# VHH binders against Acetyl-coenzyme A thioesterase (ACOT12): the designs that were tried, part 23

Target 1, 210 residues: Acetyl-coenzyme A thioesterase (ACOT12), of Homo sapiens (Human) (q8wyk0r340to549)
Amino acid sequence: CIHWDISKQASLSDSNVEALKKLAAKRGWEVTSTVEKIKIYTLEEHDVLSVWVEKHVGSPAHLAYRLLSDFTKRPLWDPHFVSCEVIDWVSEDDQLYHITCPILNDDKPKDLVVLVSRRKPLKDGNTYTVAVKSVILPSVPPSPQYIRSEIICAGFLIHAIDSNSCIVSYFNHMSASILPYFAGNLGGWSKSIEETAASCIQFLENPPDD
Short names: E, the ipSAE of ESMFold2; O, the ipSAE of OpenDDE; V2, 0.75 times the mean of E and O plus 0.25 times the DockQ between their complexes.

## First folded at step 17 (VHH; framework vhh_6qgx_2)

Design z6 (from y3 with S30D S57T T100P; at its last look DockQ between E and O 0.81; V2 from the best seeds 0.00; counts 0 for: pae E 2.7 > 2)
Fold by OpenDDE, look of step 17:
Structure z6 (fold): chain B 210 residues (1-210), chain A 124 residues (1-124)
Amino acid sequence: as target 1 above (210 residues)
Amino acid sequence: QVQLVESGGGLVQAGGSLRLSCAASGFTFDDYAMAWFRRAPGKEREFVAAISWRGSTTFYTDSVKGRFTISRDHAKNTVSLQMNSLRPEDTAVYYCAAMPRKSYYRYPEEYDYWGQGTRVTVSA
């Protein structure tokens, strides 16, 4: 986990984005599930399992980008998020968030401090990026109320298909130790991902009014 | 009742200065980021400056960087915009706006509350 340094905020943010791009560009992704508009890929590496969830979404890419880059909205569609609050602004396209998660079993809930870095496509490009990684913020230390969790590398790549549709790809570089938290058990992992993905699609296609 | 009341607008010559003020009431001021927008004649409303809920972070549109300064007074529930080196292109109605700690500052649709605006006219 990276220690946050405001003096290096630009480099840290760029690194966040690049890390996601590198993850997405890896070879060896295997299809593990295909259901309607959702395809799930996995990549197994040494003690690391990465997931790639591809979603076909009937919404403009720029809108999906806006909605997904605002993590305060994530609890609206992702059941793994109870709350997501902005800690501070970093730049126009970078924000720090504090995330809380639901209680799993009878344990303490998890929380996270993350940097979210978003980027619009380059000129003539069609891919939006929303990168996420955990950072250490001295101003938000771990609390006895929560188990501090960590996102190593995650985020969204949003590819415009046409003016009204896009492909939303979610990536997450996860350690094997945290996988059970997302599914409750290993056998229900894929189903949980599918449900979350479906919820995401619904959210993006039917965004709530502010 | 939520209210944002702008003041300080007026006529000024190019190169001059104005200080806009916005008085906020009816909501928890400290929980909101504050911003200034402006709308020039024949143009769309555009972002000018924003200040975080804590007052520690500020953002400016490129055209006003180095000339404008946004600040807030938590004790008085006010937000100000010091405008120096004013130019004719700064002529607009300036609006004070407030948004919760949930949005990106540049999008006007993310702001919950708006003032009625104060007119700034910069003559050549």
Scores: ipSAE 0.637, ipTM 0.845, lowest interface PAE 0.9, mean pLDDT 93
Fold by ESMFold2, look of step 17:
Structure z6 (fold): chain B 210 residues (1-210), chain A 124 residues (1-124)
Amino acid sequence: as target 1 above (210 residues)
Amino acid sequence: QVQLVESGGGLVQAGGSLRLSCAASGFTFDDYAMAWFRRAPGKEREFVAAISWRGSTTFYTDSVKGRFTISRDHAKNTVSLQMNSLRPEDTAVYYCAAMPRKSYYRYPEEYDYWGQGTRVTVSA
């Protein structure tokens, strides 16, 4: 887990984005589910499971990017997130968030402190990036109310297809801290992922009013 | 009742200075980012400057960098915009706005509360 250091904010933010791109570029992704607009891939590396959920979305890529990069809206569609609050601005396109998650079993609820880095395509490119990783932030230490958890590498790659549609790819390198939300329902985890993806599509195609 | 009340607008010659002030009430000021937007005649509102709820981070639109300074006073619940080296193209109605802890500070639709505006006219 990366210690947040304000003097290195640009390099930490860029490495956040690069880690997501490298995860997406790995070899060995296997398709494990395919339904209408949703494909689910997995990548097993020893005892670590990574997930790639590919969604075809009838929304302009720039709008999907705007909505998905704003984690204050994440709880509106993703049941794994109870609250997402911005701790501070880092740059125009990089922010620190405090995230709380649903209680699982009779454990204390989990929380996260993450860096969210958003990037528009370079000139001539068509892919938007939203990268997420946990950081250790001394001003927001673990508290007795929560079990401080970790996201190693997660996020979205949003691939413009035409002016009205895009492909949204969600990636998550599954850490031990978030596995209970998935592993506890092993026989149904594919369906839970599909339902979350469908909720995401609906949110992106029917965004809430401001 | 939430209120944002701007003051300090007026007529000034090019090269002059003005200081805008915005008094905030009816909400927890320390939990909101504050911003200034402006609207020139016949144009849409455009972002000018923002300051985070902690006051630790500021951003400016390119055309005002080095000339304008946003600041906030947590004891008085005010946000200010010091405008130096004013140009005729800075002529606009200036609006104070407040946004909860969100990330897209350049976008007017992200702001919950708005002042009535104060007119700034910069003559050649």
Scores: ipSAE 0.466, ipTM 0.772, lowest interface PAE 2.7, mean pLDDT 88
ESMFold2 (binder alone), look of step 17: mean pLDDT 88; pTM 0.898

## First folded at step 18 (VHH; framework vhh_6qgx_2)

Design b21 (from z1 with E110Y; at its last look DockQ between E and O 0.01; V2 from the best seeds 0.00; counts 0 for: pae E 16.6 > 2, placed apart)
Fold by ESMFold2, look of step 18:
Structure b21 (fold): chain B 210 residues (1-210), chain A 124 residues (1-124)
Amino acid sequence: as target 1 above (210 residues)
Amino acid sequence: QVQLVESGGGLVQAGGSLRLSCAASGFTFSDYAMAWFRRAPGKEREFVAAISWRGSSTFYTDSVKGRFTISRDHAKNTVSLQMNSLRPEDTAVYYCAAMTRKSYYRYEEYYDYWGQGTRVTVSA
């Protein structure tokens, strides 16, 4: 797990984004579910499972990017997230968050400290990036109330199709510490993921004020 | 001392309207998101509606969308729930709740302050 160091903010931000792009570019993704506007892919590497959820969304890509890069709004559509608080507004494109998750099977709930790094498309591009990884912050140490967990690499790639629609791809390199929450939270992991993706689509197509 | 005091509950026939109010004191009201939850007889307490700390975002459970409107008044430190087109299924004790500037509005276990509740009974 990487220690956060503000003096290296630019390189840590770029590494976060690069890790997500590399995950997305890996060979061997296999489709495991296709439901209308949602495709779910998996990638098995040794004993690690990565997930890719592809969603077709009737919303402009730039709006989806703004909404998805603001993790304080994540609990509005994703029932796996209880709270997402900004720890530090590092820059326009990088924020540190503390995240809490629901209780599962009467265990202590899990929490996370993450760096969220975002990127708009280059001049000729149509892809927005929102990358997420856990970092270690001494100012937010593990507490007895939570089991401190880790995201190795996760995030969104958002591809514009036209002025009013986009494809939102969510990627997650699953760590063992978070997997039980997905598996048990809304039934089987596939059905839970499909329902979360549908909720995401509705949120992006009907955004709240604020 | 923190207080949330609900009022405006009562008995109403189906199709009628009620307006609930919640007076807040003992904390900086403008730093808190506000919500309404309800507990129907024999059921667990459930989320009804929430409003962001600025008042610019509102959220509703699906069964009340289009019928209920949450609002807040920073000058009076109150949050209100206008309930229209009431149904017998809306019969419950309604609770006002407050949480700091967080986004987990649907999960009751994370609200910091709660009122004592006001009863709403909707007769067939």
Scores: ipSAE 0.000, ipTM 0.130, lowest interface PAE 16.6, mean pLDDT 83
Fold by OpenDDE, look of step 18:
Structure b21 (fold): chain B 210 residues (1-210), chain A 124 residues (1-124)
Amino acid sequence: as target 1 above (210 residues)
Amino acid sequence: QVQLVESGGGLVQAGGSLRLSCAASGFTFSDYAMAWFRRAPGKEREFVAAISWRGSSTFYTDSVKGRFTISRDHAKNTVSLQMNSLRPEDTAVYYCAAMTRKSYYRYEEYYDYWGQGTRVTVSA
């Protein structure tokens, strides 16, 4: 886990974005599940299982980008999030969040401190990026109320298809040991992912009022 | 020198079938995912189908599902597209493409090599 340093906020944020791109660019992704509008890919490496969830979304890419990059809204569609509060607005495109999760098999809920870095497409590009990773923030140390969890590398790539639709790809580089915490169990992880993806699609296609 | 050479295009009536083939050379075929794209008149190039490097996974655009089948022959370094129940809207120049990545099959910007294309015309 990376120690947050305000003096290096730019480089850390860029590194966050590049890490997601690197994950997405890896070889070896295999189709695990195919349902309507949702495809799940997995990449198995040594002691690491990464997931890629592809969603067909009937919403403009820029809107999806705006909605997904605002993590305060994530509890509205992701059941793995109970709360998400801004710790610090590092820049217009980089924010630190404190996240709390529901109690699953543990007696205490999990929490996370994450850096979210978003980027618009480059010139002539059509891909938005929302990168997420855990950081160590001295101002928000672990609490006895929570089990401090970690996101190694995760986020969204959003590809515009046309003016009213996009592909939203979610990536998560996960340790095999923590996979059950995302799905409850290994046998039901696919279904859980599908349900979350469906919820995400619904959220993006039917955004709540501000 | 990398080459992807498409063949099998032509004129066919609606409801008919064609089999496109792409011969690959100049690179390690087994390390690449292969795909077919198409460009219809007045439209941008679009994804049609892809097959993983092992051939164990296939991907299709929705409009061709159930009608088109992509396959590959590692011994011959070829990728094929069996097109059944062709429709006028399938009229396009079809391109073969190769990608070293094993993801993003749908996105043309991630493909490394392209063929020159073969024309498919489906008459009503």
Scores: ipSAE 0.000, ipTM 0.257, lowest interface PAE 12.9, mean pLDDT 90
ESMFold2 (binder alone), look of step 18: mean pLDDT 89; pTM 0.915

Design b22 (from z1 with Y104F; at its last look DockQ between E and O 0.48; V2 from the best seeds 0.00; counts 0 for: pae O 2.5 > 2)
Fold by ESMFold2, look of step 18:
Structure b22 (fold): chain B 210 residues (1-210), chain A 124 residues (1-124)
Amino acid sequence: as target 1 above (210 residues)
Amino acid sequence: QVQLVESGGGLVQAGGSLRLSCAASGFTFSDYAMAWFRRAPGKEREFVAAISWRGSSTFYTDSVKGRFTISRDHAKNTVSLQMNSLRPEDTAVYYCAAMTRKSFYRYEEEYDYWGQGTRVTVSA
């Protein structure tokens, strides 16, 4: 887990984005579920499982990017997030958030401190990026109310298809500390992912008014 | 009742300086990020500068970097914009704005409260 250092904020933010792109570019992703607009892929590497959820969305890519990069809106569609509060602005496109999650089993709820880094496509590109990774921030230390958890590498790649539609790909390189929020029997795990993806699609196609 | 009241506008010659001030009341000042926007004649309102709720981070539009400085005073519940090396293109009505702890400071629609504006005119 990376210690947050404001003197290195640009390099930490860029490495956050590059880690997500590297995960997405790996070979060996295998389809494990296909339902209408949603495909689920997995990648097993030694003792680590990564997940890729691909969604076809009837929304312009730039709108999906704006909505998905604003983590204060994440609890509106993702039941795994109870609250997302901005800790500080790092730049126009990089922010620090504190995230709380629902109670799972008898344990205390989990929390996270994350850097969210977003990037528009390069010239001639069609892919928007929203990358997420945990950081250690001394001003927001672990507290007894929560179990401090870690996201190693997660986020969204958003590929424009036409002016009114896009493909949204969510990636997560799973750590043991986050697995209970996605774990269950195989049918329960797949169903939960599919329901969350469907909720995401509805949110992106019917955004709230500001 | 929430109020943001700007002051310090006026007429100044190019190369001169002005300091704008915005007095805030009716909300817990330390919970809000503060910003300045401006509207030039015949143009849409544009972002100028923002300061985070703790005052730890400041951000500027490119055309004012190095010339303008945003600051906040939690004892007086004010935000200020020091404007140096003023140019005729800085002529505008300047608005003070406040928002809760939201993700993006450049989007005017994220701001909850607005002042009435103070006019700045920079003459050649």
Scores: ipSAE 0.511, ipTM 0.802, lowest interface PAE 2.2, mean pLDDT 88
Fold by OpenDDE, look of step 18:
Structure b22 (fold): chain B 210 residues (1-210), chain A 124 residues (1-124)
Amino acid sequence: as target 1 above (210 residues)
Amino acid sequence: QVQLVESGGGLVQAGGSLRLSCAASGFTFSDYAMAWFRRAPGKEREFVAAISWRGSSTFYTDSVKGRFTISRDHAKNTVSLQMNSLRPEDTAVYYCAAMTRKSFYRYEEEYDYWGQGTRVTVSA
C-alpha cells in the first residue's frame, strides 16, 4: 500500500492509471463465465487472482465514465459497498475516498481508503479510464470499528462503441486472502460477480437523477 | 442565520497587494469547503481559489497561481485571500462561498452560501 504524499500527488495519480493499464494488458486471461452481456475472465498468478468483468452497456461512454468515476454512487449498484465518502479532492480528476463494506463472515465490517483517478480518452481515442488503489492517509487511520482492507489495483476501462453504447471492463488485481469476500465458493463467486455486473449495467442504462 | 461577510477590497495599483477576508457565521464552519469567486465587469462569475474542509488542500485558477494564496482560520471562522502582484485584469467583485457538497470546487452551482462581495479595483 502506497503512502499518500501531497508533494507527489501527480505522480501517484498517474501511477494509479498506469497500473490499471498494465493489468488490463496482461496476457493469459481465461474465460470463466459467459452470460448475456457479461463475460468474466480470470488470471491466476502466484498468490494473486485477477478478475476481468466485461459488460456491454447501452449507454454513452462519457455518461458511464461520469457515473462510474463518482464513487459516492457506487453503493447504489454495488452490494459490496455500504458507503463511499469523499475524503478530499486531489485534482479535478483525482479523488480520495473512504469506503465501508457490509459485514460478511467477520464481526466487523471492512473499510478502505482509496485513490480514484479518472482519465478521458486521448486524442482520437475511445477509452475512458477509472483507476482505483488503496493509499495510506495519516488523517484517516485504521479504526477499531473496521477491518482495514486494501485494493492493490482495480478500476474500469470504458470503450465507446458508438454514440449510445460502450463496453465497460472492470478489473481487480486481488490477493488470495480477499477472495472469500465475494462468495464462499467458486460458483457462488462467479454468480456474485455476474449479479453485480448486471446491477452495474442496469444502473448505467437507467441512471438516477443527480 | 447564515452569513458570509467579505472585507478588504479597495483600490490598488498594479503590482500591489490586498488581503481579502470573509467572516462566516450561522453554520458549522469546519464542515464546509470555502472558496473565492470573482466577477469582472461585463464577465461571468469565475472560480478563483478554494480550500478544503480540513484546510489541507488548496486549488487555484491558472491566472492567479503563484500570486494568490487562500487560507482559513478555524478558530475565527474566517477565510482569507492574499492577493499579490495584482493586475488590472484582477479587477472584480470578489465573493466568498461555502460548500458542503462533495463536488469539485470549481463549480459555483455546488456552493450553498454566498457573500455579498467586496470590490477590488486594480489601476494600471
Scores: ipSAE 0.185, ipTM 0.645, lowest interface PAE 2.5, mean pLDDT 91
ESMFold2 (binder alone), look of step 18: mean pLDDT 88; pTM 0.907

Design b23 (from z1 with A33V; at its last look DockQ between E and O 0.84; V2 from the best seeds 0.00; counts 0 for: pae E 3.5 > 2)
Fold by ESMFold2, look of step 18:
Order: sequence, then structure tokens, then C-alpha cells
Structure b23 (fold): chain B 210 residues (1-210), chain A 124 residues (1-124)
Amino acid sequence: as target 1 above (210 residues)
Amino acid sequence: QVQLVESGGGLVQAGGSLRLSCAASGFTFSDYVMAWFRRAPGKEREFVAAISWRGSSTFYTDSVKGRFTISRDHAKNTVSLQMNSLRPEDTAVYYCAAMTRKSYYRYEEEYDYWGQGTRVTVSA
């Protein structure tokens, strides 16, 4: 987990984005579920598991990007998030968030401190990026109320198809500690991912009016 | 009950300076992002500058960067815009705006409260 250092903000933010793009570009992704608008892929590398959820969305890519890159809206569609609060604006396109998650199995709830880095396509590109990784931020230390958890590399790649539709790909790179849990709950995990992806599609196609 | 009142507008020659002020009341000032937007004759309202709730971060539209400075005074519940090296294209009605802690500061629809504006005219 990376210690946040404001003097290296640009490097850390660019590395966050590049880690996501590198994950997406790996070979060996295997389809494990296909439902109408949703495909789920997995990639197993020794003791590491990664997930890719591909969604076809009837929304302009730039609007999907604005909605998904604003993590204060994440709890509106993703039941794994209870709250997402902005700690600081690092730059126009890089923010630090504190995230809380629901209680599971009567344990303490988990929290996260993350860097969210968002990028519009380069002038010849058609892909928007929202990259997420945990950082250690001394001003927001672990609290007894929560178990401080870690996102290694996660995020969205949003690929414009035409002016009114896009493909939204969610990626999450997980640690070895998840592999035993994943193997024992594969079927239930796939259904939960499908339901979350469907909720995401609905949110993007019918965003809240604020 | 919430009130944002701009002042300090007027007529100034190109190259001159002007300081706008916005007095805020009816909400906890230190919980809000403050911003300035402007509307030139015949144009849509556009973002000018924003300052975070504690004043730790400031952001500017490209055309004013290096010339304008946003600041806030928590003792007086005011936000100010120091405008230097003014140009005729800076002529507009300038609006003070406030929002809670959100991820996007450039979109006017994210802002909860608005002042009525103060006119700035920059003559050639």
C-alpha cells in the first residue's frame, strides 16, 4: 500500500491510471459468465485473482464517465458502498476519498482511503479511465470503528461506441487472501457481480436528477 | 434564508484591477465550497474559480489563471476574487456560488446557492 506524498502527486496519479490500463491489457482473461448486456471474465495468476465485468450501456460515454468518476454517487447503485466522502481535491482529476462498507458476517465494517484518478481520452482516443487504489494518508489513520482495508488496483475503462452508447468495463485486482474465499463461493459471487453490474447499467441509463 | 451578496463590480480600463467580494449567510460557511461564475453578454454562464471549504485548494478556468486569485475569510464569511490584468473579454456579470463537498466544481448544476451577480465592465 502506497504512502500518499503530495510532492509526488502527479507520478502517483499517473501510476494509478497506468496500473489499471496494464491490468486490462493482460492476456489470459477467461469468460465465466455471459448474460445479455453483461460479461464476466476472470484472470488467475498463481495466487492472484482479477475480475473484469464488461457492460453494454445505452448512455453517452462522457456522461457515464462523469457519473462513475464521482464516487460520492457510488452508494446510489453499488450496495457494497455505504458512504464515499471527498477528503481532498488533489487536482481537477484526482481526489482522495474515505469509503465505508456494510457490515459482513457480524464483523466490524471495513473502510478504505483511496486515490481516484480520472482521465478523459487523449485527442485521438475514445476511452475514459477511472482508476482507484488505496493509499496511506496520515491525516486519516485507521479507526477502531473499522477494519482498514485495501484496494490494490481497480477501476473503470469506458469505451465510446457511438454518441449514445458505450462499453463500461470494471476491473478489480485482488490479493491471494481472496482466492480461497472465491473458490468456495464462485456461483454466488458471480450472481452478486451480475446484480451489481445490472444496477450500474440502470443507474447510468437513468441517472438521478439533482 | 441562505444569502450570497456580491459587491465590488464596476467599470475599469483594460490592464486594471478589481476586487469582488461575496458575503455569505444562512449556512455554515466552513462546510461549503465557494466559487465564482460569470456570464458575458449573449453567452452562457461559465466557471471562473473555486476554493475548497477550508481554503486549501483553488482552481481556475484557463483564461484567468495567473491573473485572478480566489480567497476566503472564515471570520467574515466572505469569498473574494482579485482580478488583475483585466481584459475586455472579462466583461460579464459575476456570480458567487456555494455547494457542499462534491467531486466536480466546474458544473453550475452542482451548486446549491447563487448570488444575484455584480457587473464588471472592462473598457478598451
Scores: ipSAE 0.319, ipTM 0.691, lowest interface PAE 3.5, mean pLDDT 87
Fold by OpenDDE, look of step 18:
Structure b23 (fold): chain B 210 residues (1-210), chain A 124 residues (1-124)
Amino acid sequence: as target 1 above (210 residues)
Amino acid sequence: QVQLVESGGGLVQAGGSLRLSCAASGFTFSDYVMAWFRRAPGKEREFVAAISWRGSSTFYTDSVKGRFTISRDHAKNTVSLQMNSLRPEDTAVYYCAAMTRKSYYRYEEEYDYWGQGTRVTVSA
């Protein structure tokens, strides 16, 4: 886990984005599941299982980008999130969040401190990026109320198809130690991913009123 | 009960300076991001500057960077915008706005409270 340093905020944020791009660019992804508008890929490496969830979304890419990059909204569609609060604004496109999770197998809920880094497409590009990784923030130390968890590398790539639709790809590089939290058994894991993906699609296609 | 009251607007020559102030009341000031927006004649309202709830972070639209400075006074519940090297294109009604820590600062629709605005006119 990366120790947060405000003096290196730019490099840390860029590294966050590049890490996600690198994960997405890996070879060896295998189709695990295909359902309506949702495709799940997995990449198994030594002691690591990465997941790639591809969603066809009937929403403009820029809107999906805005909605997904605001992690305060994530509890609205992702059951793995109970709360998500902004800790600090690093830049216009980089924020620190404190996340709490529901109680699963443990007596205490998990929490996370994460850096979220978002990027619009480069000139003539069509891909938005929302990168996520855990950071160590001294101002938000672990609490006895929670089990501090970690996201190594996760996020969204959003590809514009046309003016009203996009492909939303979610990536998560998961270590074996955190797999029980996200997966459980294989069948339950796949089902949970599908349900979350469906919820995400619904959220993006029917955004709540502000 | 919630109020944002802007002041400090007026007529100034190009190259001049103005200091806008916004007095906030009716909410817990320290829990809110404060921002300035502006609407030029015939244009849409646009983001100008924002300051975090703690005052530790400030953000500016590109066109005002190096010229404008946003600050806040927690003791007085005020947010200020020091505007230096003013240009005719800075002519606008300037609005004070406040929002909780709920989203990114550039989107005006995310702000919870707005002032009535103060007019700034920069003559050539």
Scores: ipSAE 0.370, ipTM 0.732, lowest interface PAE 1.7, mean pLDDT 92
ESMFold2 (binder alone), look of step 18: mean pLDDT 89; pTM 0.912

Design b24 (from z1 with R101K K102R; at its last look DockQ between E and O 0.81; V2 from the best seeds 0.66)
Fold by ESMFold2, look of step 18:
Structure b24 (fold): chain B 210 residues (1-210), chain A 124 residues (1-124)
Amino acid sequence: as target 1 above (210 residues)
Amino acid sequence: QVQLVESGGGLVQAGGSLRLSCAASGFTFSDYAMAWFRRAPGKEREFVAAISWRGSSTFYTDSVKGRFTISRDHAKNTVSLQMNSLRPEDTAVYYCAAMTKRSYYRYEEEYDYWGQGTRVTVSA
């Protein structure tokens, strides 16, 4: 987990974006579920599990980018997020957020402090990027109410298909510490991911007036 | 009732300076980011500058970087735009705007409150 340093913001933000692109470009992704507009892939490495959820969305790519890059809207569709609050603006396209998550089977809910970095396509490209990773921010230290958690590398790649549709790919690179739990519950886990992806599609195709 | 009242507009020669002010009332000033937008003749309204709710960060459109400075005064509940090295292209109606702690300052649709505007004319 990297320590936030405003004097190195550009380098840290670019590294955030580059990490996501490298994750997406890895070989060995295997399909584990296919339903209508949603494909779920996994990549199992030595001690790491990564997930790729591909969604076909009837919404312009630029709108999906605007909606998905705004993490204050994340709780509207993603049940894993209770609140997302902007800590500060870092640049036009990079912001720090404090995120809280619902109580599950644990005694305490989890929270996160993340850098979200977004990028529009380069001149000849068609891919929008929204990268997210946890950072250590002294002004928002861990508190007793939450278990401070970590996102290593996650985010969205959004590929325009035409003026009113796109493919939204969500990636999450997870630590080895949760691999045994997924191996024992993959079938139920896959259905939960499918429900979240469907909620994402619904949100992007029917955005709130907010 | 929320009010944003701009002042300080007027006629100025190219190369000159002007300071705009915006008095805010009817909301907790420290919970809101503040911005200036402008509408030039025949153009759509465009972003000029923003300052975060704490005043810790400021942002500018490229054409005004190095010439304009946004600042806020929490004791007086005001936001200001110091405009130096003015050019005829800066001629516009300037609007003060406020929004809660949202992600992106550049989208005018995200702003909750708007002033009526103050006219700035920069003569050649």
Scores: ipSAE 0.542, ipTM 0.801, lowest interface PAE 1.8, mean pLDDT 87
Fold by OpenDDE, look of step 18:
Structure b24 (fold): chain B 210 residues (1-210), chain A 124 residues (1-124)
Amino acid sequence: as target 1 above (210 residues)
Amino acid sequence: QVQLVESGGGLVQAGGSLRLSCAASGFTFSDYAMAWFRRAPGKEREFVAAISWRGSSTFYTDSVKGRFTISRDHAKNTVSLQMNSLRPEDTAVYYCAAMTKRSYYRYEEEYDYWGQGTRVTVSA
């Protein structure tokens, strides 16, 4: 886990974005499930399991980008999030969040401190990026109320198809701390991912009023 | 009742300076991030500057960087915008805004309260 340093905020944020791009660019993704508008890929490496969830979404890419990059809204559609609050503004496109999770098998809920870094497409590009990773923030130390969890590398790539539709790809370099949020078997795990993906699609296609 | 009251606007020549002030009341000032927006004639309202809850972080739109400074006084419940080296394109009605929602600071729809605005006119 990276120690947050405000003096290096730009480089840390860029590294966050690049990490996600590298994850997405990996070879060896295998199709695990295909249901309607949702496709799940997995990549198994040495002691690492990564997931890629591809969603066809009937919403403009820029809107999906805005909605997904605001993590305060994630509890509205992702059952793995109880709360998500902004800790600090880093820049226009980078923010620090404190996340709390529901209680699962443990006596204590999990929490996370994450850096969210979003980027619009380059010139003539069509891909938006929302990168997420855990950081160590001295102002938000671990609490006895929570089990501090970690996201190594996760986020969204949003590819515009046309003016009213896009492909939303979610990536997660799965850590042991996140795995318990899924069912104990492969079928249940896939089902859980599918349900979350469906909820995400519904949220993006029917966004709440501000 | 919640109130944001802007002051300090007026007519100034290009290259001149103004200091805008916004007096907040009716809410816990320290729980809110504060910002300035502006609406130029014939244009939509745009973000100008924001200051975090504790005042430790400030952000500016590119066109005002190095010229404008946002600050807040918790003892007086005020937010200020020091505007130096003013340009004709800075002519606008300037609005003070407050937010409790912890979200991106540039989006005007994320702000909970707004002032009535103060007019700034910069002559060539």
Scores: ipSAE 0.686, ipTM 0.862, lowest interface PAE 0.8, mean pLDDT 93
ESMFold2 (binder alone), look of step 18: mean pLDDT 90; pTM 0.920

